# Ledger of designs, part 18: VH-VL binders against Prefoldin subunit 5 (PFD5)

Target 1, 151 residues: Prefoldin subunit 5 (PFD5), of Arabidopsis thaliana (Mouse-ear cress) (p57742)
Amino acid sequence: MASSSSRGEMEKMGIDQLKALKEQADLEVNLLQDSLNNIRTATVRLDAAAAALNDLSLRPQGKKMLVPLTASLYVPGTLDEADKVLVDIGTGYFIEKTMDDGKDYCQRKINLLKSNFDQLFEVAAKKKSVADEAGMVLQAKVKQLTAATTS
Short names: E, the ipSAE of ESMFold2; O, the ipSAE of OpenDDE; V2, 0.75 times the mean of E and O plus 0.25 times the DockQ between their complexes.

## First folded at step 8 (VH-VL; framework fv_clesrovimab)

Design e6 (from d2 with heavy chain K54Y; at its last look DockQ between E and O 0.56; V2 from the best seeds 0.00; counts 0 for: pae E 4.3 > 2)
Fold by ESMFold2, look of step 8:
Structure e6 (fold): chain C 151 residues (1-151), chain A 125 residues (1-125), chain B 107 residues (1-107)
Amino acid sequence: as target 1 above (151 residues)
Amino acid sequence: EVQLVESGGGLVRPGRSLRLSCTVSGFTFGDYTMSWVRQAPGKGLEWISFIRSYAYGGTTEYAASVKGRFTISRDDSKNIAYLQMNSLKTEDTAVYYCARDEDYPIYWEDYFDLWGQGTTVTVSS
Amino acid sequence: DIQMTQSPSSLSASVGDRVTITCRTSQGISSALAWYQQKPGKAPKLLIFEASILESGVPSRFSGSGSGTVFTLTISSLQPEDFAAYYCQQFNSYPYTFGQGTRLEIK
């Protein structure tokens, strides 16, 4: 329940309650940060795929290229059927799409991921603020306790 | 067994409230978006609301027909999704299904691969 | 909101027939479309997602095609258990919307 407390409400909490609040908020921030990193990585990969599809669509059918047979052996070849691609749809399946449909799919997913990133980033920032505030109140209460002990 | 079980339906008068529950078993509830979809008697399907996993902020969306009156929520410690329905109208009479979709940050699509059997809500004077 | 229009609204067919159901959208949705089957008194069952990919356990007589604004569900040889209602759904943007349904009945 970390998002429901204000600074004044936190200062009324006992040390054990504040530790629990801080620990829960920290765990939630870590999970959200991992999700943000995954979204950013997926967006970069889709941007690269869209760029590759655009580059491929600009090349004439039959253009010569080197075709790998093994990791270290290449032979001359030509691009066959340059109008269609296989798209990884994120579930381990691939489907055949035209290049235009493939670019459209990538752009749709990129737009979704960017919007989700922005929304999730705001949520993570709010959770981080709660964690930091709880930590400051906790530290102040611990200092009060240690000051009483040393007197 | 992987399943969704709705409960909490019944007969209510217009203007009253009702809360539906969707209890899940057999999968990691926290990895999924949960949705409610309803079907009025003899009619087609209408999507109502979803709530994303907490890894994606627990964010919610609502159909215009219920926005401001219905509230979706989830309790991952109990493996339950809820639909709080306030200010019920006769037009809300339907079978209410809960459904899931995967909610991952990469290339996943939002479609409903598992549905409950539904719970009936009747709003009648 | 994206409007989804199925055609026909109902049809009658015999076991062994090939049938095609069409779903048209009010704006382009790329391939973000699913098909569901619903038998009387039962919950919907996912048949096809991403316009053309069969869900696990769905018989191969079902197929889907299309992109953009026009999509089709095809059943290549009807079986007795295929007489049901069928719905398309877009998930390109919320609110997620369904077609009005197509009732497939035995002749």
Scores: ipSAE 0.241, ipTM 0.679, lowest interface PAE 4.3, mean pLDDT 82
Fold by OpenDDE, look of step 8:
Structure e6 (fold): chain C 151 residues (1-151), chain A 125 residues (1-125), chain B 107 residues (1-107)
Amino acid sequence: as target 1 above (151 residues)
Amino acid sequence: EVQLVESGGGLVRPGRSLRLSCTVSGFTFGDYTMSWVRQAPGKGLEWISFIRSYAYGGTTEYAASVKGRFTISRDDSKNIAYLQMNSLKTEDTAVYYCARDEDYPIYWEDYFDLWGQGTTVTVSS
Amino acid sequence: DIQMTQSPSSLSASVGDRVTITCRTSQGISSALAWYQQKPGKAPKLLIFEASILESGVPSRFSGSGSGTVFTLTISSLQPEDFAAYYCQQFNSYPYTFGQGTRLEIK
């Protein structure tokens, strides 16, 4: 529900109104930026998952591999069944899927996040533009006021 | 207790306006996308609109059947979602449900895990 | 728009029966499908999301399967409280669309 004002409209606003507009726009930009970062982070995770699935699908059954227990601790293991995988849906809840379904799931989510990111980025850019413009107009008005006072 | 409560339904003539409200309790309203879904008498379900969280732009979308006539909005300070319905038609007669979209905000996957009891809108001459 | 077609439109069954409802989509939606139950005079209730994930609190006798354009809802052993209408819904793209519904009646 954030309002977008053209430069012409902003020039008709008082200093206090412009301050409020800029402040609100800045808050919204920051909020949207956080969301964009969240989407980016999730995208990185899913890309890694997709890559892992692809790699796993190319490994034959019975192949020896290192299994991670932690990020830095690995133990020897053997690939038993590669046609089924457990997929984390985002909150630590796992569901079983076939390899193909798992790949499809990851790809769908990746595409979705890319689309969401692009859409949200546009919104954020517009809000940023409003904030910057409001700031410029505000600065100009303050300068004029100061000049008038000193004359 | 988590719940949605619709209000504002009633009988109106074609061309008139009506505003529905959905009051939310039991969860952080501002974090969720909210949708309206309607059901004509004896018919199936029809999604008509959603509004995203302000954290995700507060963007809105509409079904073609209501676009240009209906406006969805939200007041997070009051935990209320609204549906302003203008230029009502007889085919708008339905039970209108407020629904909460799924709680994975980054995905924008709009299936509905929480529904209100619905409010009835009747448009008749 | 993505068209959703459920089959059958109506079904009669007895308590204890295994029941299967099918939902077909006009285009591929991967696993972006949800199932709802609706009893007369009540709001819909989410049963399954992401085609096969059981919503919290829903009995385990309900299950969902499928991917792409064909999906199924299965009730392994029908209970008296399961007689209701059932709807599938795609959330792959807006406008989000529902199937026409399946009415499950007692035989």
Scores: ipSAE 0.761, ipTM 0.894, lowest interface PAE 0.7, mean pLDDT 92
ESMFold2 (binder alone), look of step 8: mean pLDDT 90; pTM 0.925

## First folded at step 9 (VH-VL; framework fv_clesrovimab)

Design f1 (from e2 with heavy chain E102R; at its last look DockQ between E and O 0.65; V2 from the best seeds 0.61)
Fold by ESMFold2, look of step 9:
Structure f1 (fold): chain C 151 residues (1-151), chain A 125 residues (1-125), chain B 107 residues (1-107)
Amino acid sequence: as target 1 above (151 residues)
Amino acid sequence: EVQLVESGGGLVRPGRSLRLSCTVSGFTFGDYTMSWVRQAPGKGLEWISFIRSKAYGGTTEYAASVKGRFTISRDDSKNIAYLQMNSLKTEDTAVYYCARDRDYDIYWEDYFDLWGQGTTVTVSS
Amino acid sequence: DIQMTQSPSSLSASVGDRVTITCRTSQGISSALAWYQQKPGKAPKLLIFEASILESGVPSRFSGSGSGTVFTLTISSLQPEDFAAYYCQQFNSYPYTFGQGTRLEIK
């Protein structure tokens, strides 16, 4: 019902108003899509970091490992003598954590990113619907004017 | 120079309304989540509300104590954040600060690296 | 809501002293903790974020530590300008909450 009411108000708009509405809505959808891509990329990086920390914690003592991990995860020294990792927190800063604390950090950030993605995706979907409805009404009005000015 | 300047505080009677403004300069206002935080006389700090940047949906949240009565908004073209305060109660008496969240990262973790001077709201008969 | 409890609620100290303020949380917040300084009649100022990272321009005599549910702010050698109120704040989950504050007074 809310969509029917909104479309009815769009049908009262002139072609210039509808074109401006559609262009603004398209711009906003693109902006939100860029933000969604940023969140998805960071989620993939943190998933990889969490998997690497899990692999490190399962290795037997005395086995050397140097893993070129994501930008969010680094392993200093030898694994059998080091319980700590450096974590890139995504703001240009690093903090030192135990492996267990590093896993907790990654999981907390992953949970935030997934929740943020879901919220933003819903917003973007609603804005896309506005853009699509404006496009439909605009095309109908253009067709109406073409019929009125030609045979 | 980077700064936040609040205005619009004053003395009002219970049940009335007041609108606070936060004028921003010296940084790209549109990139940041903005918050309001208040401090009642002799008390600690209470977060009230935020509004996120447009790139992250422009969404808002409110503390339970003000939800339904206060409305946060922003005008990125004017570099102003607003707090509309309706149905004011005596317990809303406080200094109100606007604050910049360090939130243009993707985690939406809000801590406040820039604060205004505050504006005083007194609600009494 | 995550409850934040600071100890002590007030303390007196002399210039040059080492001071420690503790913040305890009602549930684990990993390292999502900030510290603020507030002088009388002034707005708070961010000192530390992510439990241990100093904000730019904050003197190195300030340090933060802790993870999970217990966090500490330390001032290694008090200066006259450090006498103020100090607040911790969690940013682990909405709604964001502050400790009740610690008032640091000159002896």
Scores: ipSAE 0.472, ipTM 0.733, lowest interface PAE 1.7, mean pLDDT 84
Fold by OpenDDE, look of step 10:
Structure f1 (fold): chain C 151 residues (1-151), chain A 125 residues (1-125), chain B 107 residues (1-107)
Amino acid sequence: as target 1 above (151 residues)
Amino acid sequence: EVQLVESGGGLVRPGRSLRLSCTVSGFTFGDYTMSWVRQAPGKGLEWISFIRSKAYGGTTEYAASVKGRFTISRDDSKNIAYLQMNSLKTEDTAVYYCARDRDYDIYWEDYFDLWGQGTTVTVSS
Amino acid sequence: DIQMTQSPSSLSASVGDRVTITCRTSQGISSALAWYQQKPGKAPKLLIFEASILESGVPSRFSGSGSGTVFTLTISSLQPEDFAAYYCQQFNSYPYTFGQGTRLEIK
């Protein structure tokens, strides 16, 4: 694949090929960056959930609390079942778990996302390097061409 | 309808190569990690490879039993996943299944919610 | 590699019976376990994921439980269509591994 070409290989490419390579690499970098951001966002959400579970586990059954109906609307409520929680695993799917299992689940997911993030970050870095190298070679070739045209 | 269809299986001699294809329909192929799982005659299931979506770098992994010999790839424009099998051995004889991984976007949890019908590969002298 | 051990390897039962299949792992995998059903000549079908979550369209007579290193698949009341092979699979770490399978046959 052109995207895996070394600098030496890039130097053998034409201007149009380098442009295409750089463009493709840039697109891939952007895509990966979006994914990284999504992972980060999810991690923050899970951290919050873990914290909430920890707090909730310290509350007795029947404790009064505010229950969110929307992002901006809360109603008074009462903790009915203190040892059961529904955990959103994404895409609107909820899993019923005990408090402890819920905590474990969140931690597992958090660790997984961290690992995924690190792996994806490395991939993104490599793609960016390709894009940067292609850009450098492209600039050099363009300069050479311009110099030749003006001479 | 969501569907995976494997093709490319057949009878080959040891040392030969074969390329399997998995054509998908009914879902956004490019969004999913795809895997190959094989099943030797009368035996259990063996995961052998996956390829992530482009959104996750298109990274690949392989089981030790096929690493260095098999290559997984994908063409998102054609909705096809491939498995290039080189240096085939008799122990590679199996039904090969293409499977869609369920990762809920970001978790990369590779269990399989959609399977093809499988294609049979027989390696025999 | 994570070793998966199912028990029993084979089981004979009758329609209406309660059946339990166990999957043991060589190390802790939390809830990163899935269960599949495979009928002869057919591809596997996902039944349960995350150890206990029932896949959409799967009858409620199927259930999964367990965490860590011991997991169970239970069929509360066997139906004729349930006679098949069953496999557990861990997705905690590479390489992903399956149990050797449990063949559920009609008595």
Scores: ipSAE 0.770, ipTM 0.894, lowest interface PAE 0.6, mean pLDDT 92
ESMFold2 (binder alone), look of step 9: mean pLDDT 90; pTM 0.924
OpenDDE, look of step 9: ipSAE 0.768; ipTM 0.893
ESMFold2, look of step 10: ipSAE 0.438; ipTM 0.717
ESMFold2 (binder alone), look of step 10: mean pLDDT 90; pTM 0.920

Design f2 (from e2 with heavy chain E102S D103Y; at its last look DockQ between E and O 0.74; V2 from the best seeds 0.66)
Fold by OpenDDE, look of step 9:
Structure f2 (fold): chain C 151 residues (1-151), chain A 125 residues (1-125), chain B 107 residues (1-107)
Amino acid sequence: as target 1 above (151 residues)
Amino acid sequence: EVQLVESGGGLVRPGRSLRLSCTVSGFTFGDYTMSWVRQAPGKGLEWISFIRSKAYGGTTEYAASVKGRFTISRDDSKNIAYLQMNSLKTEDTAVYYCARDSYYDIYWEDYFDLWGQGTTVTVSS
Amino acid sequence: DIQMTQSPSSLSASVGDRVTITCRTSQGISSALAWYQQKPGKAPKLLIFEASILESGVPSRFSGSGSGTVFTLTISSLQPEDFAAYYCQQFNSYPYTFGQGTRLEIK
């Protein structure tokens, strides 16, 4: 619905206006795409965390693992207590949670990200449609202008 | 200094319109979701609207009590959020606060870490 | 809409007292809860988010706990500056809703 009305309006625009519209729409699409990528990245991270929590909950005691000291240094360790976990909430704060609460938290966040992704994806798609339509109309006008000049 | 400053409040008759402004300083306005929360005299807090950053599509939401009458918007170039209030009712009488959403907004969970001092809107016949 | 119910609506206490305010929700919200403090004639101030995380600059005497449908704000030792109104807020789903508030008054 919005697309058909938008096209009609675009056809009334001048070449410069269409160029500006397309450029702006392209910028917005790129911005939204970046956000989508960020959401995707976060989702992957949380999925991994959820999987890890699930695994730990099944066999917590005595589990062999590598403990990170830095991003590139690991030492072997054994899980002693697995009834509590520290969860990064994304703000730089860690909160202590039970295993179940940790799982719940991860699941909640994952669901949010999925929902956000879907919503944002729709917005991006609409914006892309505007950009594409503006581009098409622009090309058509340019062709008409060129043809008129050549004749 | 990080701050929000509301303006535009006043006394109006029912059915009239009013536009509130929230001028921000001390942070990158465009990166944040902005909300409006109001408080009727002697009453609690009521969330009424938010507008996402451009990074998240600039989407808006409204409480049922104001939907169709109020419009939230923003001008990132001026660091201002707006609340256009149309068809005002007596029950819209309140202090209106501009609030900044948490920076970690990838989850779109809106709690408010920064508040303005509010601007008073009185709707009376 | 998610209904938020605070208890008590008002509370009288003395400096040094331990104070507990409860917030109940009509449905589970996991940890998607924030607490605010509001002094008369002032804007609300964020105290706690994600049910138990203290906002920067908030004294450690404040703490939050709970998950699901029952949440608690605790002040371990009440100070004179803590007499104010307190509000819980859920950010689990739209519309965001606040509790009716708890007035903490000096005894």
Scores: ipSAE 0.778, ipTM 0.900, lowest interface PAE 0.6, mean pLDDT 92
Fold by ESMFold2, look of step 9:
Structure f2 (fold): chain C 151 residues (1-151), chain A 125 residues (1-125), chain B 107 residues (1-107)
Amino acid sequence: as target 1 above (151 residues)
Amino acid sequence: EVQLVESGGGLVRPGRSLRLSCTVSGFTFGDYTMSWVRQAPGKGLEWISFIRSKAYGGTTEYAASVKGRFTISRDDSKNIAYLQMNSLKTEDTAVYYCARDSYYDIYWEDYFDLWGQGTTVTVSS
Amino acid sequence: DIQMTQSPSSLSASVGDRVTITCRTSQGISSALAWYQQKPGKAPKLLIFEASILESGVPSRFSGSGSGTVFTLTISSLQPEDFAAYYCQQFNSYPYTFGQGTRLEIK
């Protein structure tokens, strides 16, 4: 793309160019917002997983517990291998990890998601600003054009 | 059929320019980060550049060895990634591969589950 | 930059052998490591990612292990098609770097 999205560059553009710019920028903002929501959702899920792993690591192995069979029927059971967990990786694959490795994996992914969110948020804010400015310049140029043809 | 096909390699003199293309088929190209990786004769692999999808800002990164000289771009309507190589040096002689990132783009972790067969660039006079 | 050192640089082995290749990193990368196989004149092929996860279609005789700074690729029973070069790659931080490679040759 061009080196600048300044107001001055937009004011040199024709109405059709400004409409195209605004429409493309709006579409890109929507895509970025969807991506930000995906990152937020994944972060919430991993925070919950990390909390669950922490809770599990505090429980003794072999402790008896009630295991639901149905909504209203429970049976006695024990926590099997309290130091092992299955970790969601990539696109739906799971692997077995120790409790500590699972916590480390979750924390690493959470840190990546938070950093990626911050970077993408800045990109989305800049693109939104371009879309808004294009809309304002378009509106002003249409008014200016009609006033010029009247005089 | 999922594939990446590189083209545009050849013999050029130092200081000249060359443009590589990576044509993609068999998957939704616009959803993926794409990378270029090169391999000099008899040497190992060197990551060169990536370009992220528009959904993740279309941002680019470059290895220090090529920054300022190479430009990565993409045309999602044609399913093509490009590598514009300017001010070529003898050290740029290599097979150039394009590659697809196999990890979910949300984490921005780049390892490469799909590779082209490469195109050879020779910089010599 | 994170330096990646593979050992051995080359290795001769027979069909049926158990083979281990080591990748050492100059700093901790947690489990952000991939392994690739490359045959002469061909592009690399992903074998393992996240240090230990087999890519779809990779035979179970391949396995990966390690975390932090030391990683291994193991082939439990070498087959004729496994004679190739092997590379590790870190994806922990930019620039992404590869090991110098290990050539696995037939005896």
Scores: ipSAE 0.484, ipTM 0.749, lowest interface PAE 1.9, mean pLDDT 84
ESMFold2 (binder alone), look of step 9: mean pLDDT 90; pTM 0.929

Design f3 (from e2 with heavy chain T33W; at its last look DockQ between E and O 0.83; V2 from the best seeds 0.00; counts 0 for: pae E 3.7 > 2)
Fold by ESMFold2, look of step 9:
Structure f3 (fold): chain C 151 residues (1-151), chain A 125 residues (1-125), chain B 107 residues (1-107)
Amino acid sequence: as target 1 above (151 residues)
Amino acid sequence: EVQLVESGGGLVRPGRSLRLSCTVSGFTFGDYWMSWVRQAPGKGLEWISFIRSKAYGGTTEYAASVKGRFTISRDDSKNIAYLQMNSLKTEDTAVYYCARDEDYDIYWEDYFDLWGQGTTVTVSS
Amino acid sequence: DIQMTQSPSSLSASVGDRVTITCRTSQGISSALAWYQQKPGKAPKLLIFEASILESGVPSRFSGSGSGTVFTLTISSLQPEDFAAYYCQQFNSYPYTFGQGTRLEIK
């Protein structure tokens, strides 16, 4: 969040300084937005994993199923050790967990991601506000110079 | 070689300030979150703060024991993390370690896979 | 804050012994627990994260287990280099907290 003193200091800046400020702020906003998108994608993936774990925990061990090899080709298979899963923890490590431990892992990560998202969203919003204010002050200065040259 | 090197420790009087530096080499510092952890003489470890990477807002967290007195910061262009310690108290006497938080891209977990050697801060009259 | 309590606070053992160190938490932390080793005058070294995953380069005689509120670190056959202090740390929520430590000494 920008303060009145921040707006006042922007109004004292030259056009080149304001343009540089806005360009830097826009760059930083883009970087933060990429990170927000990464968090959203990870959260969706973990939500899907948690739903799959719930579905698996309702299935009897040894249930026959069709396993896709491609979008339109399936082979018969059976569910082995229906109470255990392998969890990809995001670094090339896979770890074996029970269904309940897998659900707990997913929920813990979702909670962490949501907390990080909220904090990052606020930082991005404040940086966007700085960029917007710099743009408004820049436009006002250009208008003042244009009016002076036409008078 | 991958390493963290702390500096800036020393003997100071209560109420004074001190700034610690953590110099990073051998990895892309800007991608990692960084923590400070301290250990009072004869005592256990205490996490005191961390700072997120710039891509994640450069935001910070603090333990209650130091909140309002200590400030963590980073300069990614110089590969340095800082801990500014103001209003020092005798109980701040400790070895101060900087530590790298493990980077799992999306999942972010604050356990520490790389530690510096520590720098000693002594606060006494 | 999540309180972390290690047991025992100190332990004497001989080379070749199997030892177990326990970490108890004041509330459930799922598997968000790490173990560190600290030799005298040295920085801590990560041994285990996510309760049971060995950090790269850590000998296989170290293992971790547990979930929820009770966790264990086991050393299956002590070596002379294993006599050190050991700490658990939770990373479930801020502030991250450490156990008070367990000193493992030569008997």
Scores: ipSAE 0.307, ipTM 0.729, lowest interface PAE 3.7, mean pLDDT 85
Fold by OpenDDE, look of step 9:
Structure f3 (fold): chain C 151 residues (1-151), chain A 125 residues (1-125), chain B 107 residues (1-107)
Amino acid sequence: as target 1 above (151 residues)
Amino acid sequence: EVQLVESGGGLVRPGRSLRLSCTVSGFTFGDYWMSWVRQAPGKGLEWISFIRSKAYGGTTEYAASVKGRFTISRDDSKNIAYLQMNSLKTEDTAVYYCARDEDYDIYWEDYFDLWGQGTTVTVSS
Amino acid sequence: DIQMTQSPSSLSASVGDRVTITCRTSQGISSALAWYQQKPGKAPKLLIFEASILESGVPSRFSGSGSGTVFTLTISSLQPEDFAAYYCQQFNSYPYTFGQGTRLEIK
């Protein structure tokens, strides 16, 4: 919720100022929401990777799997030994890691994303509150003007 | 050319304030997080603050040594990052570097791939 | 805070030598480590990130390895331009911290 002080300041603003404030706040909220969505998507990907690593670590030999050649083409294969994995660090670089290090990497990234998600979510919520409050004040002022005109 | 240029350093007395500027060119400033790192004379490097991009709320973090006294900010329209330093102490004497935080796709990491030349701040009685 | 300890603090070597610098952390940081080179009067330069990834434009004689709490920077064959200070940095958690530095001097 926006502070009472922020509301008080908004009430002193003109209609055009409030419109601008609301519009800006809405834009910021949308931007932040996009970022949150990106973080969520990345988290899902990392969770899947972590799960896969865990599964492979438990059953490293002879496991049947589909190996992707492209995004839509797969060939059957079997896992010989899973002592090491190649990890895409997000820049197109792959680094070799032990299974345990791979798991640690995924967990580190997941924790990082979670932390940033939570922080960003709070920021987004605050911006949303500002937008909503500006909208409310704007509506109130518009109604007041309309009533004055019809009187 | 991609570069960072710090300015605003100088000699000040303890308790005084100073504002540093970091002017950015050659890349989309608004997309990057920015950090300040300082180095006392003959000493190592010390991270002191960063500011996130607008897409990530423009939030800030500070080292304990400067928290409550320093404020990092940015003006994306001008391609400038700022460091407002208040209540300066003698131990704040250092070369101050602005640095670009590498954007590692969705996995942002705070290592620094681009540095300015630094600006010197001397706090002395 | 995560403490970073480099070893040695200083070393002397000759051109052509193999040099190894170690960075130890007070707690596990996975691979969240970067290495920097700093020459006198200049800003630091990124050499390695994510413990082992070579920054673009950095000579291949530089390499990084390690995970967890022990990391190493290796120069396979020291060149004249490599005499400088080197710093490790963790970016696993706030506050980000640097090692105390290693000064590489000409023997």
Scores: ipSAE 0.587, ipTM 0.843, lowest interface PAE 0.9, mean pLDDT 91
ESMFold2 (binder alone), look of step 9: mean pLDDT 90; pTM 0.927

